# Ledger of designs, part 181: VH-VL binders against q96il0

Target 1, 167 residues: q96il0
Amino acid sequence: APERGAERRDTAPSGVSRFCPPRKSCHDWIGPPDKYSNLRPVHFYIPENESPLEQKLRKLRQETQEWNQQFWANQNLTFSKEKEEFIHSRLKTKGLGLRTESGQKATLNAEEMADFYKEFLSKNFQKHMYYNRDWYKRNFAITFFMGKVALERIWNKLKQKQKKRSN
Key: E = the ipSAE of ESMFold2; O = the ipSAE of OpenDDE; V2 = 0.75 times the mean of E and O plus 0.25 times the DockQ between their complexes.

## First folded at step 6 (VH-VL)

Design rb2 (framework fv_ebrasodebart; at its last look DockQ between E and O 0.01; V2 from the best seeds 0.00; counts 0 for: pae E 16.0 > 2, placed apart)
Fold by OpenDDE, look of step 6:
Structure rb2 (fold): chain C 167 residues (1-167), chain A 120 residues (1-120), chain B 108 residues (1-108)
Amino acid sequence: as target 1 above (167 residues)
Amino acid sequence: QIQLVQSGAEVKKPGASVKVSCKASGYSFTDYGISWVRQAPGQGLEWMGWINAYSGWTNYAQKLQGRVTMTTDTSTSTAYMELRSLRSDDTAVYYCARGELFDKSAFDIWGQGTLVTVSS
Amino acid sequence: QAVLTQPPSVSVSPGQTASITCSGDALGDRYAYWYQQKPGQSPVLVMYYDSERPSGIPERFSASNSGNTATLTISGTQAMDEADYYCQAWDTSSDHVVFGGGTKLTVL
């Protein structure tokens, strides 16, 4: 019985922007907009002496970024697909071709497209509500940890100053 | 009537911040985005950025990254643009404009403009 | 950053046809939009989706897009058409909106 080679379903590369900052970068790097999400990825710098709180903050920022990238990549693709389908359907209903006599892509007017956007928004309303909620939760958490890290840094600076005065 | 009404003219010193408001009326605020466009005296239109009034997503012109913040208040149907660290070259009329939510197309409604003067 | 290039000025006699061009890479894959701006006024959308005319814009206004060049055409140009005209496109590579430098249309 020939062993059916498990066709490794090439898992669609996780839309993590393949942007690699220069190896010598000692700061956060902002990449070009991602092709699908149109979001600019941030590569977070990892300090050699990263504290546990700093690490937690960095990880939370990274996870939030990835979450955001995935959401918008999917949303943009869905939007583009549905928009195209809508245009094609309406043109067909009107007895119009996909191209004008001049060879240009046939388009719908703003009023007709307004119906699409209204429908699209209605259909995706709940999804966007959840997104907004989660976005706020994540950013609140990030802000909270930013505050903690700031306090930790202040405390460490004060301790260092005291140690220098005692020597 | 569909309209965008902006806040009044501002005079600021270099290094200060300005926050311009843009109140929308006559349409569903969250069905559109808001772009901000500025025009220096005798110059062309410069896009500053845009905000999705529904998702809160923002995108800023690279030149203004770190200095500009766009926000919306859905309860009042108002968009805000804050520009920090003002310079003399930031003297311009600032416009808010309504655009499509996802396609970032067609600024069909414009505010009346807000003159921001940066003078020492 | 993507750039849209327009002629700085165009002059036309009343009743003649004015043509304003806008060129840039962003126009190859995206729609062109056109705005009219009169002195001391906000811009007004005059053309969208390359060739669509908003309600209230006269039929003498038309536009087309071919390759990387968009063209605004005003047939039977009137004195009231004297204004600055800006083309605009969305650059998907940068996710930025880009305006042309503007064209001053003078009706002589």
Scores: ipSAE 0.006, ipTM 0.545, lowest interface PAE 10.5, mean pLDDT 85
Fold by ESMFold2, look of step 6:
Structure rb2 (fold): chain C 167 residues (1-167), chain A 120 residues (1-120), chain B 108 residues (1-108)
Amino acid sequence: as target 1 above (167 residues)
Amino acid sequence: QIQLVQSGAEVKKPGASVKVSCKASGYSFTDYGISWVRQAPGQGLEWMGWINAYSGWTNYAQKLQGRVTMTTDTSTSTAYMELRSLRSDDTAVYYCARGELFDKSAFDIWGQGTLVTVSS
Amino acid sequence: QAVLTQPPSVSVSPGQTASITCSGDALGDRYAYWYQQKPGQSPVLVMYYDSERPSGIPERFSASNSGNTATLTISGTQAMDEADYYCQAWDTSSDHVVFGGGTKLTVL
C-alpha cells in the first residue's frame, strides 16, 4: 500500500514528523529527495508472479532512476570541485593562501566568481544536451512498455473470464 | 577481476605520518567513491572518510579532521590516504573500500588491508 | 554523532535461525547495510538497501529494517557462518558513515 507523508525539510521546525516510507509494501513508493542528487527515489514493488514483460518494465524504470540519480549527483559534485579548483587557481595567481587566518576557505568576489559560472555553463552545455536526449529516449521506452504491460493485463483478465464460462 | 590492492604494512613512530595507497583495477574508477575504514586490533570498523574518485571531493570523519588527507590519481586509478601526527592508538589495519557516489554506503569491494603499527 | 548498537555476541545451534539486531536513529532515515568479517579477512558485503542480497551470498541470509532497528537473519545457520557481523548506515546529520560495534556469531 502506497503511503504519503511529510516531505523532509532542510529548515523544518523542531517537532515536525519526517517522512518515513514503508520499506516493504505491495506498492511502489516515492521517497524523500536524495542528499546528493536532490531527486526523489522510487522504491519498486516486486510481485510474486511478475511476468517477463512486467519485469522488463520495472528494471527499465529502476535503471532510469539510477542513471538520473547518478547524473545529478555527479553534476553537483563536479560543480563543487570545479568551483574550488577555479578559486584555488585564481588565489594562487594573486599570491594568496587557500585559507584565511581563521581557517575558513578563502574566496573570490562576485565579479571574479562570475567568470567561473560562465565557464562552467559553457563547459557543461553539451553534457546537459546529451542528458536531455537520453532522458527523452528512456521515458519514451518506459511509456511504450507501460502500454505493452497494460495490454498483457487486459488479455489475462479476458482469459480469466473464459475460464469462468468454461466452468 | 575487480580488486583494490593496497600498499604494504608500515611501522611508524609517534608523530610521524603514513600514506597508504589503494590501486583499483577491473572497473571504471571514476564511477565510484573510495572510503577508508580502519580497524584497531580486536576492535570494530571505524570509518575515516570518503573521496569522489573523479572530482577529488572529500568528506572526513570529525575525529580525524586536520590529521587526514585523501587524494586520488585518476591516471593510475589509485587512491591515497595520509594520516599525520600518528599516535599509538592509530595502530590498526587500514582498508580502502569502493562505495556508492550517492550515499557512499554500499562498500562492495574492499582492499586487503594495510597494517600500520605506531610504536616507539 | 549517530550510534548503531549491536549485541556483542549471538550464539545459535547448527541449523537454527540466527538473528542479529542493529538499532539507531540513522536507520529511520537511511538504508541499512551488513558486512561479514572472518578472522584475518576483509569485510564482505552480505546485505544492502535494508533487504537486498548481493550475488554470491547464500539465500539463507536475509535482512529487514523497521523503525530504527535493522535485523540480519541467517536461516539454517552453518559453521562457516561464524564471523563478526557489522551493520552500517549513513548519518545524514553529520554526513558520516557509521558502523555498529559488531556482533560475534558463534555456532555451537
Scores: ipSAE 0.000, ipTM 0.468, lowest interface PAE 16.0, mean pLDDT 80
ESMFold2 (binder alone), look of step 6: mean pLDDT 93; pTM 0.954

Design rb3 (framework fv_ebrasodebart; at its last look DockQ between E and O 0.03; V2 from the best seeds 0.00; counts 0 for: pae E 12.4 > 2, placed apart)
Fold by OpenDDE, look of step 6:
Structure rb3 (fold): chain C 167 residues (1-167), chain A 120 residues (1-120), chain B 108 residues (1-108)
Amino acid sequence: as target 1 above (167 residues)
Amino acid sequence: QIQLVQSGAEVKKPGASVKVSCKASGYSFTSYGISWVRQAPGQGLEWMGWINAYSGWTNYAQKLQGRVTMTTDTSTSTAYMELRSLRSDDTAVYYCARGEFFDKSAFDIWGQGTLVTVSS
Amino acid sequence: QAVLTQPPSVSVSPGQTASITCSGDALGDRYAYWYQQKPGQSPVLVMYYDSERPSGIPERFSASNSGNTATLTISGTQAMDEADYYCQAWDTSSDHVVFGGGTKLTVL
């Protein structure tokens, strides 16, 4: 009976790109921009002899990426929805239709849109503050572990050179 | 497999406290939030609150302010919900659910539920 | 507190189209989410971002949002679709998640 490969139920809201790199890839892959976040996902290569520090770094990078994808996916969708609602409400207030006489989508002028942007930023200010805080914390941790991994690699190279000189 | 596994059913007296656990597996625990939702027998879904698994930031339903505490243990990928000063109307099935970090928008993964019975 | 209003029950014959509405101010600015719950089971996400369908949800499920009203549509309704359906949104004013009262779908 062919082992029905466990179809990874890609849970929809996770914004995780369905992009799967080739199974034989020996390097990190960058996927196309995600439909919602517009961020390019990175698929991290897992070496056969991955050290515990390297593994930790990889996991931190992966977690941070997933977190970032979710934030921007939701942010972009929210922005688009609110922008559309704003335009519609404003046009209605002006007694204008959603379409021009030429059949084009009716738009607001730059000044009116500036008000929307200001309001949107104000409304989402706290969310952005939390995002920025967490972004810095995550990136600091990643940078720290990058340094540790670099040191570990240097140390391992030196040990190998010493062993070759002794033989 | 991505899953949330909750602790077993609890029977409590009025005035007591209950602490329900929710263990996450199959995904990055600190990349998502956890919401708690309860359902009284024959009733609808009621949102209780939300916790950010990375920062520990919490937001509770106004009705439960002061009585509910949500926590996470990142080392075990486990979320906890404590409800204090239990009443008969707190009898419900309690669910943990995975959600997005900031907008608490979608709950794509649910625990199996924990029945909490408050009886005198 | 923001409220989402759903009809308490909807009945449909097999093969017909079921429509469940959800109305509330929270839906004006934010996306609607839909959940299916069968007796004795946990809720299952069936629609997200107003009209997106999770993997594993049949194509007969669709949703739309117009103004403050979200609609879940089940085309070609089957006996297995009999369940309670809940809409959900995030209320920006209170920073709370709000569920609708739920709709019992009966397939007659």
Scores: ipSAE 0.606, ipTM 0.850, lowest interface PAE 0.9, mean pLDDT 90
Fold by ESMFold2, look of step 6:
Structure rb3 (fold): chain C 167 residues (1-167), chain A 120 residues (1-120), chain B 108 residues (1-108)
Amino acid sequence: as target 1 above (167 residues)
Amino acid sequence: QIQLVQSGAEVKKPGASVKVSCKASGYSFTSYGISWVRQAPGQGLEWMGWINAYSGWTNYAQKLQGRVTMTTDTSTSTAYMELRSLRSDDTAVYYCARGEFFDKSAFDIWGQGTLVTVSS
Amino acid sequence: QAVLTQPPSVSVSPGQTASITCSGDALGDRYAYWYQQKPGQSPVLVMYYDSERPSGIPERFSASNSGNTATLTISGTQAMDEADYYCQAWDTSSDHVVFGGGTKLTVL
């Protein structure tokens, strides 16, 4: 039942530290931002008496986190690469170097950068549109199951506390 | 025009390797993944694996672990699939397909297919 | 590996409505996708995200996913719709893409 479907074989670089939550924890953990996605991973706690419904919710949240991290990792790397290429292309067209006289990276003004943002959004519009739809559908499903889990927990508390049944 | 153009048909003997190429054009190659899907004669579609065109990360079907290698060359916008230790039941049409980066299952653009025949 | 089960064949008369089902546990948590493949051709995506239609696919194609069953529906079926149809989903237990076995749609 553990969430193991996302691990990759032998992909970690040598000498790179990884966040590792404590061995015994009764709470979800929020780790440091992932290098590529800039998202903070949640390390989900598995309770001793996890119900089938609670397991389904946790799995859905873990899968949604993986999906989200992969999307933003690719978008961040692509955005950064295409932004740099755009700046270099515009500086070349203007006859300017890639570095200022002080050695800092040469940049473009906000109006010039607005052209990049427009081009990037236009080129990736469909991808972001489907991401937004999937995000809302996933969020609705997660919220729905959270409600079901909450009702399940209330039912169990009422059953134990009051020892009563409805007619 | 968004296209995936694959290399030509291959005839191989058992035990050999085959490497199929898939050249992308008309879109940002590094913004999408490439999946490889094969289809044996008269059979259905079988997913072989996926590669992220930017990072080079791969996810291979368990059945093919150890026999398949997927790579990309971002300078030529080309993906490659190499299948080693070929057997007669590897005879199939091999497709590359563009998949959504965050959704490895949406294949909106397909290559024309590459027939690989393994015969003794 | 999860399984997506499709009927091997479906027959309809021209102008009638065809329905192709696809059942499997993966469909409860993941979107269904549908592909059309004509003989000698590459597959073509005809439905995605359970019920969305790509640009260029006729409005007579529709789809749904409820419970563990996805359904592709073709209204006003034409002879040109005769093809193999595959459902597909992401299988969370294996972390793999899975295809259904395919359904041959025959338009008599």
Scores: ipSAE 0.000, ipTM 0.491, lowest interface PAE 12.4, mean pLDDT 79
ESMFold2 (binder alone), look of step 6: mean pLDDT 92; pTM 0.950

Design rb4 (framework fv_ebrasodebart; at its last look DockQ between E and O 0.01; V2 from the best seeds 0.00; counts 0 for: pae E 13.1 > 2, placed apart)
Fold by ESMFold2, look of step 6:
Structure rb4 (fold): chain C 167 residues (1-167), chain A 120 residues (1-120), chain B 108 residues (1-108)
Amino acid sequence: as target 1 above (167 residues)
Amino acid sequence: QIQLVQSGAEVKKPGASVKVSCKASGYSFTSYGISWVRQAPGQGLEWMGWINAYSGWTNYAQKLQGRVTMTTDTSTSTAYMELRSLRSDDTAVYYCARGELYDKSAFDIWGQGTLVTVSS
Amino acid sequence: QAVLTQPPSVSVSPGQTASITCSGDALGDRYAYWYQQKPGQSPVLVMYYDSERPSGIPERFSASNSGNTATLTISGTQAMDEADYYCQAWDTSSDHVVFGGGTKLTVL
């Protein structure tokens, strides 16, 4: 199962201090989907000797996750509220009650609901385009800082090699 | 110019409620969130809660849960904070502040503050 | 709940460097933000994202966040820098914004 595959990341060794994108990815923990956003949170590993640049990268990733979680939680709530409001308004216009004779919530047929979905998609198209733009900007920044961390580590290794050769 | 303009000072008796307004201008109101922060005389800043101006979603400080309601009116670009069941220790300057829409980050624009005095 | 601890006051001579600290567990996981508040005025954001300076804030303001301690540094301190300074973080475990108690900077 897909959720069980995420659990498999728990097998990574604890306490590894070496920076390595594949091993760094193995140290992060992925939890179950959030009830409201339907996104899986990442629990970020904090290495014992984290550099200031590595700390900036981790904080940027944490903030980006919260931004993404908040966006989808809000969109899901808005969708649910507007869907109910649309159904209630159309039922009232047709002179129908909010519940069937059996006590279940009254619904609209697929043709009637198509109007809602079209309206919702149109209303939210621009918001989703701006979300996608901001998502790409945030991920570009994360990638940029990943590159800076990698260069920092290469530079430190080169300084170590120069010092060893001079001795 | 970008600014937040708050309603005027209020004097209230214990047990009453107060509703402070915060009108935004010079920016897209629904592109940001609004936090409310208060400051009792001679004391520090105390966060009261936050509202997403786009969705209307709120998060209130635990101390104030059940007494505070934050709303927005997007047609007037105005945020509101209502504090009920006022006590004398609610006497403070109440600020609104603009923050990021989807997280509670930097407050880059602040209102001028609204003094609320609660006395008998 | 998260707590941000600041010294109540810091005194500095004109032209010298002032350092204001802010300590708390939330600062290890989240960015630190700093606000300046002069008497009778609203707070003004002076540093964000640990070390970034907003447009219009003088270069003599800088900041860092290492471990659980954020530090606001004002180089070449001037009389106009005399104010209260607050640190702030977002504690995601409680989903609350937390302010430090404030530090009164006095330029003697």
Scores: ipSAE 0.000, ipTM 0.518, lowest interface PAE 13.1, mean pLDDT 80
Fold by OpenDDE, look of step 6:
Structure rb4 (fold): chain C 167 residues (1-167), chain A 120 residues (1-120), chain B 108 residues (1-108)
Amino acid sequence: as target 1 above (167 residues)
Amino acid sequence: QIQLVQSGAEVKKPGASVKVSCKASGYSFTSYGISWVRQAPGQGLEWMGWINAYSGWTNYAQKLQGRVTMTTDTSTSTAYMELRSLRSDDTAVYYCARGELYDKSAFDIWGQGTLVTVSS
Amino acid sequence: QAVLTQPPSVSVSPGQTASITCSGDALGDRYAYWYQQKPGQSPVLVMYYDSERPSGIPERFSASNSGNTATLTISGTQAMDEADYYCQAWDTSSDHVVFGGGTKLTVL
């Protein structure tokens, strides 16, 4: 009986390209830009002797990355859809078809598109405010733990040097 | 695998409280929100409320204001919904569902549901 | 409170096209989402952002939005498509999520 491969229900547009680095990777890998977010995913290397602080830092970085990927994937999709709807609505109001006589996609002029951008930014202002706030909070936490990890590494190096001098 | 696993069925008396848990796995818990949706037997879906798993911000359905409390534990990636002053009409299957942090948009992942029965 | 209205039931023969409508003021400004629910199961997202299809959802599923009316279309309907379908939107005025009353799709 052929094992029905568990079709991984790829959930909704978290189409975060699961960039899978080579199994033998000993360093962080940067993937190509995700098709939805346009952000490059980073695969974080996990050391064999990862300290609890290093682990915490890695997890914070991973969570922040996923958060960014999700936000921008959805934002880009929303932007594209609303832009298209805006163009269609404006063309219809002008009595213009969606295609020119030459068969090209009808477009709006720069002035009309400026109105769209203004409206879009206005509509999404609060969302962007929350995003920015959370961005700073997350990055502050990451920076803080980076400092802790750096101090821990320095301390461990000093201890090792002392032990070598005593032997 | 991305999943939400809910606590088991509950039987409660009128006036009692129930607390349902929803454990998330396979994704960054604080990158999403959690909604709670209930369904009475043979009825449609009713939205109960929303919680932002990062900030803890909540928004509850007006009908349930004062009776419902949603919380999260980021250390265990678990969401909780407490409903107080239970009535017979609160008998339903309760679902947790994953959504976006800033928009109450699509619910792409659902828990298996928790049956809560309120009987005298 | 914003209300989304769906037909209570739709019947279709196998291979035919099923159409389920959802109407309400919340759909004028926001996207529609669609869920499939089979008996004894959790709802499954089948359409998002009016017309986007999640991974794993068959191509026979499509959706559109015009004004205050969203439509879910199932082309070449199969017996396995028999389920309850719910539309959902975000009402920004109340900041609430609203579900439609649900539509029972029967495949005859």
Scores: ipSAE 0.724, ipTM 0.871, lowest interface PAE 0.6, mean pLDDT 91
ESMFold2 (binder alone), look of step 6: mean pLDDT 92; pTM 0.950

Design rb5 (framework fv_ebrasodebart; at its last look DockQ between E and O 0.03; V2 from the best seeds 0.00; counts 0 for: pae O 9.3 > 2, placed apart)
Fold by ESMFold2, look of step 6:
Structure rb5 (fold): chain C 167 residues (1-167), chain A 120 residues (1-120), chain B 108 residues (1-108)
Amino acid sequence: as target 1 above (167 residues)
Amino acid sequence: QIQLVQSGAEVKKPGASVKVSCKASGYSFTDYGISWVRQAPGQGLEWMGWISAYEGWTNYAQKLQGRVTMTTDTSTSTAYMELRSLRSDDTAVYYCARGELFDKSAFDIWGQGTLVTVSS
Amino acid sequence: QAVLTQPPSVSVSPGQTASITCSGDALGDRYAYWYQQKPGQSPVLVMYYDSERPSGIPERFSASNSGNTATLTISGTQAMDEADYYCQAWDTSSDHVVFGGGTKLTVL
């Protein structure tokens, strides 16, 4: 399955647990989702001396991962549900059963399925426009805060080097 | 220490506009969003919209689309909400509330409220 | 647009447990938040992220969210808990914040 986000573990306002994630892959959606655990938040490493700016960047990344995972989880469920409804509706209209003579799940040919894809894309066009807009805004903000953190770290190193020169 | 302080009560006639201010103090204004929530007399809370203090991005409730404008002035850490073409059913207490920058959640700090009365 | 449904009122005797429900489809996808509002005052956040309690909120307040229904529970209810209570969620499909209609808690 494609990499879409990180596994959600706990809600994280200010009391986020202090652990170092063992690997990036353990934060992804790693197995079939349980209905009751689909929204568990991801917990990130919190260093002992995290600056307010570093904290803001971490929170922004956490929230963006949760947002992205929730969007695709919901979109995948909607796609699967509407696909099955479309197939069942068209089979029923044709007077056909839901199973073939061999017991396999009946389906539609490629031309008929193309109608579904067109209908689904048209119906969900605005929702995907909102997602794309927000995806760009979030990634731009994350990149900007990464730059601010980098500048903060450089200036702290320069202050320490200046202090040693003056002494 | 962390506060949102709103402008004073206003009385308006139908068709006029009102602009309510919300001054933030005690935190980094550009790291959060501001939601505006109103409450008509004897009624519940109604979300009006949101603005990111980071870039000034906005999202308005569809009911109010075209009548509401939300802005910020980062130099004064102040958010503004302007409601135009006022009607009598716009009479309410208007609140600003701090939320997360994108997820519009956990309104942990609220302004004191601004009563706007619309009468002929 | 999504809807969060609350009972209009709940009455409880002092010392008993009050339970306020909030139902809606948005609660399956997003966390629930709870606010207390006393007459003439601004709302106060009393529960967030379904079940977390802000500092300064008494331990008798708790909350849960399961099956598209969030529940605010006040154990050992006191007269000072008499207020209006609102649930809230963010409906990502419409990109709207949604409040429940509110529940008036009366302590008799």
Scores: ipSAE 0.032, ipTM 0.599, lowest interface PAE 6.3, mean pLDDT 80
Fold by OpenDDE, look of step 6:
Structure rb5 (fold): chain C 167 residues (1-167), chain A 120 residues (1-120), chain B 108 residues (1-108)
Amino acid sequence: as target 1 above (167 residues)
Amino acid sequence: QIQLVQSGAEVKKPGASVKVSCKASGYSFTDYGISWVRQAPGQGLEWMGWISAYEGWTNYAQKLQGRVTMTTDTSTSTAYMELRSLRSDDTAVYYCARGELFDKSAFDIWGQGTLVTVSS
Amino acid sequence: QAVLTQPPSVSVSPGQTASITCSGDALGDRYAYWYQQKPGQSPVLVMYYDSERPSGIPERFSASNSGNTATLTISGTQAMDEADYYCQAWDTSSDHVVFGGGTKLTVL
């Protein structure tokens, strides 16, 4: 039985944007679009006196960002690959070469490509449903923690005001 | 209109310093960075460095380390590039270019260029 | 330091397709940018993010990036397209912006 060579799933390089914001930054930084996901990475600011809740929120945002980057990087690669395969297959079926007489890459018309898009969406429908579900869950959690952090900040400000009035 | 306007041409002697200004208008200066690019006569484009307009973070080309200083004045929306210890091979047109704050590579707006001539 | 390599010159007849290549390791990890420069003028961004066109750039301009090679394509080349073209990328290893050597496009 020929050992089916483990097709090295070209793990999309985890395009952790090697963008390092300046150390003295007091705000979140937005990087350029990632080449694979086309999403702009955010480098989250770390306060010097970060509370446990703030840290938890930051970590959750970071994790969600990484999750999102990986999903779209993989999805875009899959789309590109399947699109190319579809075009090649259709051209071959038509008896057309991969290049036009002018040396340009042969392409399919919009109507022919509509079939590809329909099939691709149908094939990936469940994947997108799960993505959307998880996206909402993650964002709900983030929003919840944002609320907690906001309340904590208000409480800390009130305590500081009370201490200033007592002195 | 979004534009970068540079200072006028300079003639310097070897060993002198030159400071070129680049005034930004028509956009939020602090939301972008400024890159400096030079072009010697009949030569290609050479990146000199980048500065964050808001924070003043800088990154210089290795070749120019120690000789170049980039600064910004947010109150006047002006970027400055100082090049010290000038040599004859520093004769070039110097350009400032706008880039996204975190994308050092997208130069969508350019200044008109400043000719710096280094002659004995 | 990362280097981007371009052909020094490309010649094309009016109405024909011009192709300018740019090769370098930096292009594997980052987007390619293309600039047009006419004599005595500042460079103009003509392509960004490998294949995106800024507003005001004609549709005859297109670009692609495959592996370590970026290609600028000008279909239906016109006399006004005669210029120097520079590719550019961000080298993440050195954290430097690098330009290609430039390509002189002549419309014959």
Scores: ipSAE 0.012, ipTM 0.575, lowest interface PAE 9.3, mean pLDDT 86
ESMFold2 (binder alone), look of step 6: mean pLDDT 92; pTM 0.949

